# Designs tried in a protein design chat: VHH binders against F-box associated domain-containing protein sdz-33 (sdz-33). Part 17

Target 1, 300 residues: F-box associated domain-containing protein sdz-33 (sdz-33), of Caenorhabditis elegans (q9u232)
Amino acid sequence: MATVPFPILCLPDFVLQKSLKLMGVVEHLCLSILSKNIKQLIATLKGYPKCFSFKFVPFTSLTVVGERFKHFSFRFDIDESSQNANLRSYTDEGTYITLTVPGFTVKHWIEHVAYVLCRNNSIKLVLWEPNIDEVYEIVKDMRTVEVVIVSSEIQSCHLLKLFPSLRYLGVYKAPISAQILTYNLLHLEVKTKVTLNDILISNCSNFSISGNDVSDKELNFFMRSWIKGSNPRLTKFYIRNSLRVRDPYLETVLFQNIDYIETHKKIYWRTFEISRPDGTKADVMWDPLYNSYFNMTVQH
Key: E = the ipSAE of ESMFold2; O = the ipSAE of OpenDDE; V2 = 0.75 times the mean of E and O plus 0.25 times the DockQ between their complexes.

## First folded at step 5 (VHH)

Design k4 (from l3 with Q98E T104V; framework vhh_7b2m_4; at its last look DockQ between E and O 0.01; V2 from the best seeds 0.00; counts 0 for: pae E 10.4 > 2, grease 30.3 > 24.2, SAP .907 > .668, placed apart)
Fold by ESMFold2, look of step 9:
Structure k4 (fold): chain B 300 residues (1-300), chain A 122 residues (1-122)
Amino acid sequence: as target 1 above (300 residues)
Amino acid sequence: EVQLVESGGGLVQAGGSLRLSCAASGFTFSSYAVGWYRQAPGKQRVVVASIYTGGSTKYSNSVKGRFTISRDNAKNTVYLQMNSLKPEDTAVYYCAAESYWPLVGSYEYDYWGQGTQVTVSS
């Protein structure tokens, strides 16, 4: 129960609704814990943009992501013995407001925030802890569309069973499994080690690799394999934050034994086109001014 | 590579003190809010202390008055001075960095250390 008085609670419904439309996320959360009636009014407010989803770092933080990807960050202040939790919002100088509801746990806050602020119950998870079943119990009533695995210990096949709506997956430290690689994700981002074979068996639509040392010779083999029909669902393949220093002889190694057309040549970036025998084309981009080493986009 | 490394954990008698350090490489702490977290066996990971870019600090009620968080931006290091330690403080302690106002949900900007064990015997 909030202790901050809000004279707005005494206004006629029409004026109250107009006033609420002038307020932001933090104000709505503050008001929503004052009474059940205000909570309901904010949750059902017509003609007001709601947040698209929120990022949950279990037992640590909650970030509400708005219409233009504006972020409102809160941290949990959890009593270790009771598991009661407060939400703390903070400023750059460390000044904060604390939202307190007696008896609220992390799960209660997730449910409350989703009810009041979210349009479609989408949640993004950052998983730091190995007990994914405990996290699942907190978020099981939500649509988990994006997961980033930071822990090295989380089992990827169990995660896929728990979150059937998953479309975006990041794997940062955990070993990548064949089950993840062959799963039909919209987007797979990998910072953990991947091999050429891992790339070739992948079944995602967008595959992003960061911090790996995939060589030009390996990329050449991948592209020749793609020309022969590998990775049939792939639409975008990116290498970001490459560990390999870019080579000015990229074209001679990268496109060896590949028929291609250079479609753009500037001193600061170049693009190429390659084709499958069935006429499917892909654009390949080399951009020395960006941290991307290799970009391939399949035309369909 | 971006990395946080905790050090200074160990075994200590109740009433004793430890000083934990968290050194960052591959990025600078001066642009991040930094927190110390702990996880006791069978319990949730919880925040213990936070220090913000302006130098303001916050503490959980269980450690207020006993723990002090500080930062040395020149050394790219954050410290947790733990005094009057109790057996209940036994946990793995983690250092974490997060931007105050992150642009569009890039998870690469939320960094955690590997943890350091603190054991307080009676």
Scores: ipSAE 0.006, ipTM 0.318, lowest interface PAE 10.4, mean pLDDT 76
Fold by OpenDDE, look of step 5:
Structure k4 (fold): chain B 300 residues (1-300), chain A 122 residues (1-122)
Amino acid sequence: as target 1 above (300 residues)
Amino acid sequence: EVQLVESGGGLVQAGGSLRLSCAASGFTFSSYAVGWYRQAPGKQRVVVASIYTGGSTKYSNSVKGRFTISRDNAKNTVYLQMNSLKPEDTAVYYCAAESYWPLVGSYEYDYWGQGTQVTVSS
């Protein structure tokens, strides 16, 4: 009879579950290494958020953010000679506990943490200059619904293929590709240069652009095109420009040749209503001076 | 309690001048854009002049060149210097404070004064 080294591993599932609920993440991680059953039980615990955010910093650290802003921070101590990695779990107080498993690499730890904490949950990935293929090998069994990529280059087509459940995408550094733009994302956020053509060919429901200078003339053209039936899936379009208009009280080129109704006039911003011939309406919020933003919301 | 109290209104002859003041209390005045609105009898309330937190100003076309808005954050007061007044300027003038939008988070409510009557006789 194989002597079970830890008495806790011999507890009935219902008792074990109760005990696990009283334990922290570090204990969960440790026990999960020792028992597949415990690993499975932990994965089903109601106390864990349904959605997790994973931040990968070039395989040197791992941050997990749950619902209600629960943070777990991990660092890796790597022995270069053996490739053995220790996991440091940091507390909110700045202290850390080191977990050591012989033979574990960084990859093993990431997989373990992800498996234990995020199994059967939706995942948000925040990636900094990542190797997408390597990341995918770790999260391939998870449901990735949101990705934020901070990278100078993105393999757009490959990315979309890797994450079939992708709904939200943030691209903060690399130029946006036509493949991404034309994909039916729920939300697309771009913090790089975007052309009028890019906007027109976009097929996302919620499109947010920042760090760009789209002219009023271009926005006018976009609105006119929308009125004519362009971007049929669009529900919200937001752009924050760097350029500001000097006189917000004057009629601008923004609404030239567009029938509109001004619905609200505030100190900071103005709201207009535009409509399609089919009866679809959109609210356009415009702040040319203070915030320098354009926000169009399609009414449902 | 948030308060905006207007003063300086009254009866003036055409071509005359008035200076309106609005004293604010109960909120962080410097964090708000502030402005003057007016409502003539039977008409809608319309913005006349506004000044942002950074000091930038804007004016309606009808008052441009005649009215000047300014603010003193140390005194939590906004002013409207009205020159070359016309009978068409007759209205109740309201002071307003508007929070910054769209900040991530809660949008604070706009605050309004009780209004002050300005009457310009021909």
Scores: ipSAE 0.036, ipTM 0.476, lowest interface PAE 3.0, mean pLDDT 82
ESMFold2, look of step 5: ipSAE 0.005; ipTM 0.191
ESMFold2 (binder alone), look of step 5: mean pLDDT 80; pTM 0.804
ESMFold2 (binder alone), look of step 9: mean pLDDT 80; pTM 0.803
OpenDDE, look of step 9: ipSAE 0.022; ipTM 0.301

## First folded at step 7 (VHH)

Design a1 (from l3 with S99D; framework vhh_7b2m_4; at its last look DockQ between E and O 0.05; V2 from the best seeds 0.00; counts 0 for: pae E 14.1 > 2, unsure alone 63.3 < 65, grease 25.8 > 24.2, SAP .756 > .668, placed apart)
Fold by ESMFold2, look of step 7:
Structure a1 (fold): chain B 300 residues (1-300), chain A 122 residues (1-122)
Amino acid sequence: as target 1 above (300 residues)
Amino acid sequence: EVQLVESGGGLVQAGGSLRLSCAASGFTFSSYAVGWYRQAPGKQRVVVASIYTGGSTKYSNSVKGRFTISRDNAKNTVYLQMNSLKPEDTAVYYCAAQDYWPLTGSYEYDYWGQGTQVTVSS
């Protein structure tokens, strides 16, 4: 299919460019495999809104992430013996479109999609039990800035060595290591169990915790420790506990032995301000109906 | 990181209308599905409406035909138009950005707003 010429290739240059600008991302990807000239033209279109980045789920799928809530998802259809791969995209009607280039592997598709659709070579990885060294060989020429570990234990020191540009790390199922906690990440998201000590030793700027039951007493200890200088790089701390019916005396336990100012009181959200001795302030939001959320944002 | 800020809640008489807004921002732009959830006093949060990157929408049966979710990508904002409001719609309404993973078939990777109160009087 990819080798069959389309009549659009016979149009004058200005008509061809105008026609291409009216097409969407999937059409551009389809046309980009027809000839080197079309591939290059699509890659260089001015005014064409390029996709912002893409997510690679090793050996399973590729999602092109566009601007402002746009996703374009493709699945790999891989022959494991040859490593040849086709891309499959499903339509809203439940049918599919298959993109095929003879001899293309997953690596060829990554490079092709990045070349024609993306503004830069940044990549996000979502890992489900892949061989991480094999994944590295596929994406080593990309700048890996985000990794999400969905269902497997990570080898922390190896992962961090392979991807030194990491800024965002998500760990959903496996226990999190002290090396990852102390690593200088911009954002760390955890859906596994973490202890109060894990929180206190963390060195990330934004820390998001889900699926844990962190008590008000533990959060009180964390805030008192932060006031005394712990977590010096922390700018945002967000925790979502399991849902539970709220104790109406939440703030008396949570803020015990803490100087605070309540800045706003609503039925469903209350906000507070706490301060370090050096004048650094943080806003704390807490869910008064449920003890489900804790959100602390450092002002600075 | 995605940041979500809800606005537009308030008090309204039964049969009235409100429009909620959810403004999204972050370190880098990303593409997520956005959902509206609500939580009545003493009850768990439930989904109300969702809008996906491709523009597809989904509604709970309790609001279908009365609520409309939409988005404005130029303003990085998602809206919930709530018409024909009933006292049963009284709740805190939350905006959430959710990454739908076709391989797992589930909503992975949640971001939540702080919520906005909607109160519908009889």
Scores: ipSAE 0.000, ipTM 0.171, lowest interface PAE 14.1, mean pLDDT 74
Fold by OpenDDE, look of step 7:
Structure a1 (fold): chain B 300 residues (1-300), chain A 122 residues (1-122)
Amino acid sequence: as target 1 above (300 residues)
Amino acid sequence: EVQLVESGGGLVQAGGSLRLSCAASGFTFSSYAVGWYRQAPGKQRVVVASIYTGGSTKYSNSVKGRFTISRDNAKNTVYLQMNSLKPEDTAVYYCAAQDYWPLTGSYEYDYWGQGTQVTVSS
């Protein structure tokens, strides 16, 4: 690689690092292409999130959501003759900068962006498009540990095959299969309809449900089942209900035939402790009025 | 498509009143906490008022007693009644919907409106 005689490349690493910290994402993307040393330095910089969310419109655009930078929008300009892709980085003002690297395809750019912004770490994939195969071809060599399915047209079962390192799955609109539920995910987030049976057969460590109406009776049943040994991998269970309870102090139904200790009482929520016969304990936070949610955390 | 559309902003004299509205669409409005935020020039966006799924409300200290937040789930709308307005209340006001993030125990902002300008003259 011909050492591009950029003065910045002649700076000591400690000075270069300071300079890099003052630069933006686009500059980092550019410099990281020009110099392996700079690329490595960028990888050591603090401020980038450990995990980025990637939203793909295959071969058209890439949106990256991060902690440091809330939103990055990229588009690809493909030269039809050479099949080379240019990267357009958009600003909040609607302007964009174009980056051109000879020989770069869309995949190369995605990989490069991922490297620079995520330091070759795990990625979160947000799927809006129904064609998961096209997206997979682009990200198959990346470490995908989180997937969020927004589209209802995506079959969730196929995802487990495509992403063997999957730890986090969000399903917002698509149906959830038994295969997904019984998979040993670290975290499962569901905004689609789920049943009590679905909850009971789940094998994830963290289970979050939103947009569902699970009754106090059903929650009671779940807790009783848990006490009896159901969901052995469960560490956290969260459900947000749409139903509001009129009496936030009524726990008679929720804790019927359950031994519990009230550990905390606030204006809007109450906390309880339940226990398994083996000595395992869980904290139950109940807020039927303020946010209408149930939160159970297993104590370790 | 998820949308939050604010309305009701404008120019008002000190001591006057405004009522902001935010119409939501494209998501289950009743399942979200909703709130009003404001951003003054050169300042950070800050929460003004929030109303949760159970109907409980929270207010910033600066607006307590003057502002009232309410929601109509049937209309997918949240309101902010602003009374006794002060020049310090001048800002772009944003409507937002929040969901609880169970892993962190915090609320996350899921959706934002485009904002409506409120200007209070002396």
Scores: ipSAE 0.011, ipTM 0.242, lowest interface PAE 10.8, mean pLDDT 81
ESMFold2 (binder alone), look of step 7: mean pLDDT 79; pTM 0.798

Design a2 (from k2 with S99D; framework vhh_enristomig; at its last look DockQ between E and O 0.06; V2 from the best seeds 0.00; counts 0 for: pae E 13.4 > 2, grease 24.6 > 24.2, placed apart)
Fold by ESMFold2, look of step 7:
Structure a2 (fold): chain B 300 residues (1-300), chain A 122 residues (1-122)
Amino acid sequence: as target 1 above (300 residues)
Amino acid sequence: EVQLLESGGGEVQPGGSLRLSCAASGFTFSSYAISWYRQAPGKQREWVSTIYTGGSTNYAESVKGRFTISRDNAKNTLYLQMSSLRAEDTAVYYCAAQDYWPLTGSYEYDYWGQGTLVTVKP
């Protein structure tokens, strides 16, 4: 009697489904490269959690993020002459498993992993000193929704044109540009120098600034400007300042010429409410001991 | 023990050329993107060039057309060929490699060399 080349496919449907659900991400990928039928079976597996996002670091790694596989990373092993790529999965013990498909490039792996493990073709990019055009050629058939760019130079207009679905942008190193600041992003994270003017012209909903020192006078000016109607799309504003010696004049400077209500007082944080004339309110949270952060959340 | 060791620095006249090397040991060299950085006296460290696995390259605008990054995976060595050198290229040059680039946007390389000094005379 003839046997099926893949014995697992000979199992009754109920047993097959249960067996597949007991396997991990690496095992599913291993099986998914054996045949088109197995690939489809795993991609449509009922009751198996799919990733809700996955991250591509060009030529370096691919990470899936989901409920069952919180953070599973694969590294690319690329043959420079052919551009064929293998995926390597790391283990905690320093051993690894290599996945190989003849002729697969990085682009093939992105498409395959998205199909088998993810709910959609959305991709997040982490770019380190990138050649943007080469990255685009790899990911152009995916929907790029998040980019974190660690680069000394950014062609801002070009970047935004290439990725029209972009909702989340992190800029680490390069000077922030007006094109990025005024772009209608859901979230903008900046780890380079940001001026008060940069904050005032920004058009993002969530703005996070780290590794930068914005003075209390500048925060006061920002809040007064917000009360007058600046930053109309802003929902959350967060600054992580460097740790510094507490200034005894801090509260007077921060809220000078601002009508506010203190809503909470605790040892490590205090909360205040400020309002626009139209009744829009914001919660301001501030660390009274270290003055290490400023958080403003608009109540929409 | 992971090591990156730069060499090939020295003094050169304006318009001259130098070739820097970075010898790597203690890890699988071919699996990493590797970069050159430089730091002039009193300045912040700045990116010069990156070569990725698979051979793709990128350059800072200030060195494009004058510097060439390359990699010899058989010798576990990174190179930077510098031509048409200018006084502003004077700096300590470092190579750097990282195991992965996490989603959190860490920009610190896990492995850095000790640097090699390039001096372009005025």
Scores: ipSAE 0.036, ipTM 0.538, lowest interface PAE 7.1, mean pLDDT 80
Fold by OpenDDE, look of step 9:
Structure a2 (fold): chain B 300 residues (1-300), chain A 122 residues (1-122)
Amino acid sequence: as target 1 above (300 residues)
Amino acid sequence: EVQLLESGGGEVQPGGSLRLSCAASGFTFSSYAISWYRQAPGKQREWVSTIYTGGSTNYAESVKGRFTISRDNAKNTLYLQMSSLRAEDTAVYYCAAQDYWPLTGSYEYDYWGQGTLVTVKP
């Protein structure tokens, strides 16, 4: 009788399912490689996220964030000559387990990890100075819905074409293009210089600006423009980590020629309500204590 | 419990150098972008620098070329090397851990330290 190299593979499915529920992600990754049946069983397990995050520190590491687990860190040992890659799974204690599969490239591992850890293969990419084309080759068959990119060499138009399912975008270093701004993103976060014009032409539902200065006059203009019907898709606009001086939002300037109601006045934050002629309302909150941010939320 | 503890502040002359440290505990340090902020007297807190999980860095224009942010994940420590210090750099410096991508419909707040005072004076 040919000795089954892995006795666990001979277990009935109901026993295997129970066992799999007691195992961790690394075990699932290993067993799913060994058996198609197990791979399918794992896919039926509850608790894996619909979407998870891949953090690419250029092709040397992979960080996965999901609902089932807070954080898993992997690294790739790549043989450049053969393009074979080993996957190292790191523990919180700083130890690691190496997974080796003959013939597996980085792409194979990423695909496998995505299959095991994300049922819908919707992924968030966090990219650090990446080669976008190279990343695309790896994830092109996946549904990329979120991208955070920290790079000075962003081809913004190219990025949008590469990821047609993109809904969330973070741009933290490179200048943001008009193509990105006018795209119908659900959420756009920018940590580079943004102008008033950029804000006005933006077509995202949620627009977050960090580390930027927008004057009271500019904010006033924006709000007036909004009242007149600009940014119709806007649900939320907020500025975080403002570089402005203390008490920068002078009510007389900020709300000049705007009808408003102060709805909340506390020691460290104030909330105002503005409205469009059509009855649409927005809450405007200013918080100087924590993030010194301007937060505008459209009421729907 | 999440803790961020800044240290290294003090008095220094213009043109001098100072190195700040931020010791983190109670969370997975390596998974967070970590930033320095500062608050000068009479001013609001302002962003100074951020180091991301991948090691990339960003700086406010006012400190670019003079300040260097770095991290040691093994030690759960953030650093800020400050050089060519100016009077306008006088402030309480704070470190903050930030998740840059809040969940849809939810906002996750940054973790903040208590700050360390830097005074640049002749």
Scores: ipSAE 0.007, ipTM 0.200, lowest interface PAE 11.7, mean pLDDT 80
ESMFold2 (binder alone), look of step 7: mean pLDDT 79; pTM 0.788
OpenDDE, look of step 7: ipSAE 0.000; ipTM 0.189
ESMFold2, look of step 9: ipSAE 0.000; ipTM 0.192
ESMFold2 (binder alone), look of step 9: mean pLDDT 79; pTM 0.788

Design a3 (from k2 with S99D T104E Y107S; framework vhh_enristomig; at its last look DockQ between E and O 0.04; V2 from the best seeds 0.00; counts 0 for: pae O 16.1 > 2, unsure alone 64.6 < 65, placed apart)
Fold by OpenDDE, look of step 7:
Structure a3 (fold): chain B 300 residues (1-300), chain A 122 residues (1-122)
Amino acid sequence: as target 1 above (300 residues)
Amino acid sequence: EVQLLESGGGEVQPGGSLRLSCAASGFTFSSYAISWYRQAPGKQREWVSTIYTGGSTNYAESVKGRFTISRDNAKNTLYLQMSSLRAEDTAVYYCAAQDYWPLEGSSEYDYWGQGTLVTVKP
């Protein structure tokens, strides 16, 4: 009796599906390689997130941060001669399972992992290394919708070309270019130095700045400019300053030559309403004392 | 001290709505992906929804179209608007924060709340 090498492949789909639901990611990864049918079934399983964060260290490791499966750490053992790669999947306990597939490169593994864990292959990419080209070669067939740049050596302008589906960008250490600022991002988060001019030329819908000291005078200027029609795509503008203001009445500086209405007053923050001549309104939440933040939300 | 404090739980009839809140303190809230999890009695904790730092969102299939996750970074608060509640939604709901760049040796999530109970019953 020819022993079917993989009995699980002979199970009816409904049984297999039930079984798959009881299995972990490593099993899913393995079985997905063995059978196209199983791969398809796994893709239909509920609970997989639509997007994962990928921390990729070229030729060494991949960390996948997901919601359902929380955290997965992978390492690659690469044969330098053949570029064949083995995948080591690590557990939280520090143990790992090694998967070997002849002919699989690091790229193949990443794609496979992404397929199994993320159905639409949309990813958040966290970049710590300057070699963006290597990373791109791995993820070019995926839909990168969010990128976080931690390294100061990465050219952000190049990223926009590489990732046309990019909607969310975080720039933590690298200098922010005019190309990035003027790009129509849905969300831009910046932790590097930002000037008033940078803010004014920004074309993102949601602009978040942290780790910077933007003065009340600068904010005043920004608001006045906004009232005059600057940043037409802006829906949210958030700044968290490093310096705390001790005088809660500095609103006189912040709203100098601006018509405003105070709508809310709390212990640490106040809310104001400003308006454009066209009738567009924005809520300005200002906390100079405790949290030291400025939050402007354009009303829809 | 890092703290995640869930609130808004309670008893609701099927088809009803609830809004959960998670108040965060002691860390840079805006830099974290924030998620809702839930654990029903006798069941494992399951992922419900995540909102990323950029504002993008994901939902479990079981709650898609019924639940809405949102965040207010200015208030360091996560929200979960639940509608069309079902009996199977009964669970303790937890908020969890995770850095996209986890520290070496970090747990699955950096921070967890204590949870808030949601009971859906006639």
Scores: ipSAE 0.000, ipTM 0.176, lowest interface PAE 16.1, mean pLDDT 81
Fold by ESMFold2, look of step 7:
Structure a3 (fold): chain B 300 residues (1-300), chain A 122 residues (1-122)
Amino acid sequence: as target 1 above (300 residues)
Amino acid sequence: EVQLLESGGGEVQPGGSLRLSCAASGFTFSSYAISWYRQAPGKQREWVSTIYTGGSTNYAESVKGRFTISRDNAKNTLYLQMSSLRAEDTAVYYCAAQDYWPLEGSSEYDYWGQGTLVTVKP
């Protein structure tokens, strides 16, 4: 049967590419579902900044992050009987747009969005549900580089078996294991309980901790241990605390038996430098008013 | 060095107004989405509002219609205009810049300010 080509494909090539570069993520996705030719055109658009990855919350949403597109989130509307899925996107004005392709499942959308909008097959996961094996089947052809575990029921050791390219791991409620702590992650973020011993055995490059009871004495011991050579891969160490009135002993406890140089002094934050005997230095940023954070950055 | 410095906090009566500022330095301010967060004593830190690089804004339901986020790229400053303040708004308010780029070949770190205290009397 005869088909009518879409008018946008009839423009001269340089005009067509220039026109498409003025459009946003939603317009590109809308055009990309019209035909295979348009899909390929959008996917190969020259000189157009594309995202390197996207974030997937299984059966709930996906988010595209990019220089041109900012942060765009789409929610899935899933038909339980057919498993067909539509994407919905809300505008800043409070309206929404629904994208529908007959027969598309969540897996089809993941593959489509990656092909059209992203340069890499890298994916970031946020796991609210314990059904990790089903999620794996959806994303196994992607390179999973970041996982955040929100569920208290997921065993994080299983994740390491499924996602060997993992670089960033967040653990919010599940217990953390020695296997996770010693894994060579680029970034480990924890909101579950960790001890001083857990911190000292960690092998990640960037370690972020919140919602914990790490004391000033424990931070002092950590820094003294780091000066003596502990945590050799560590580049950044960050703790976010709840609001507290300032402990008048905080500075004296925190830096007890540590040689340091104060490099910056403000009402809302102060910066110090500490050093290993081999000359490796670290910057420590500290909240003098509310004890709301502790940051240490190793200078390499 | 990257710095985010909040100011403008203080004590107000219910129904009052405050304007918070966040001065940024050490990074290309105009290329980041910048957010306000807050943390009340004993509670988890919660998202308040975000302004994106193109100027679009989004707000938590609890503050919609009362708070307005804005940015001045020429001054590298983020603002939060708070009106119709309630006791529940008492918190330390933080600004944050988020890096959304993929890990490979991009910045991998979040930036946070040290916070400014807002107290709304009961």
Scores: ipSAE 0.000, ipTM 0.206, lowest interface PAE 13.5, mean pLDDT 75
ESMFold2 (binder alone), look of step 7: mean pLDDT 79; pTM 0.788

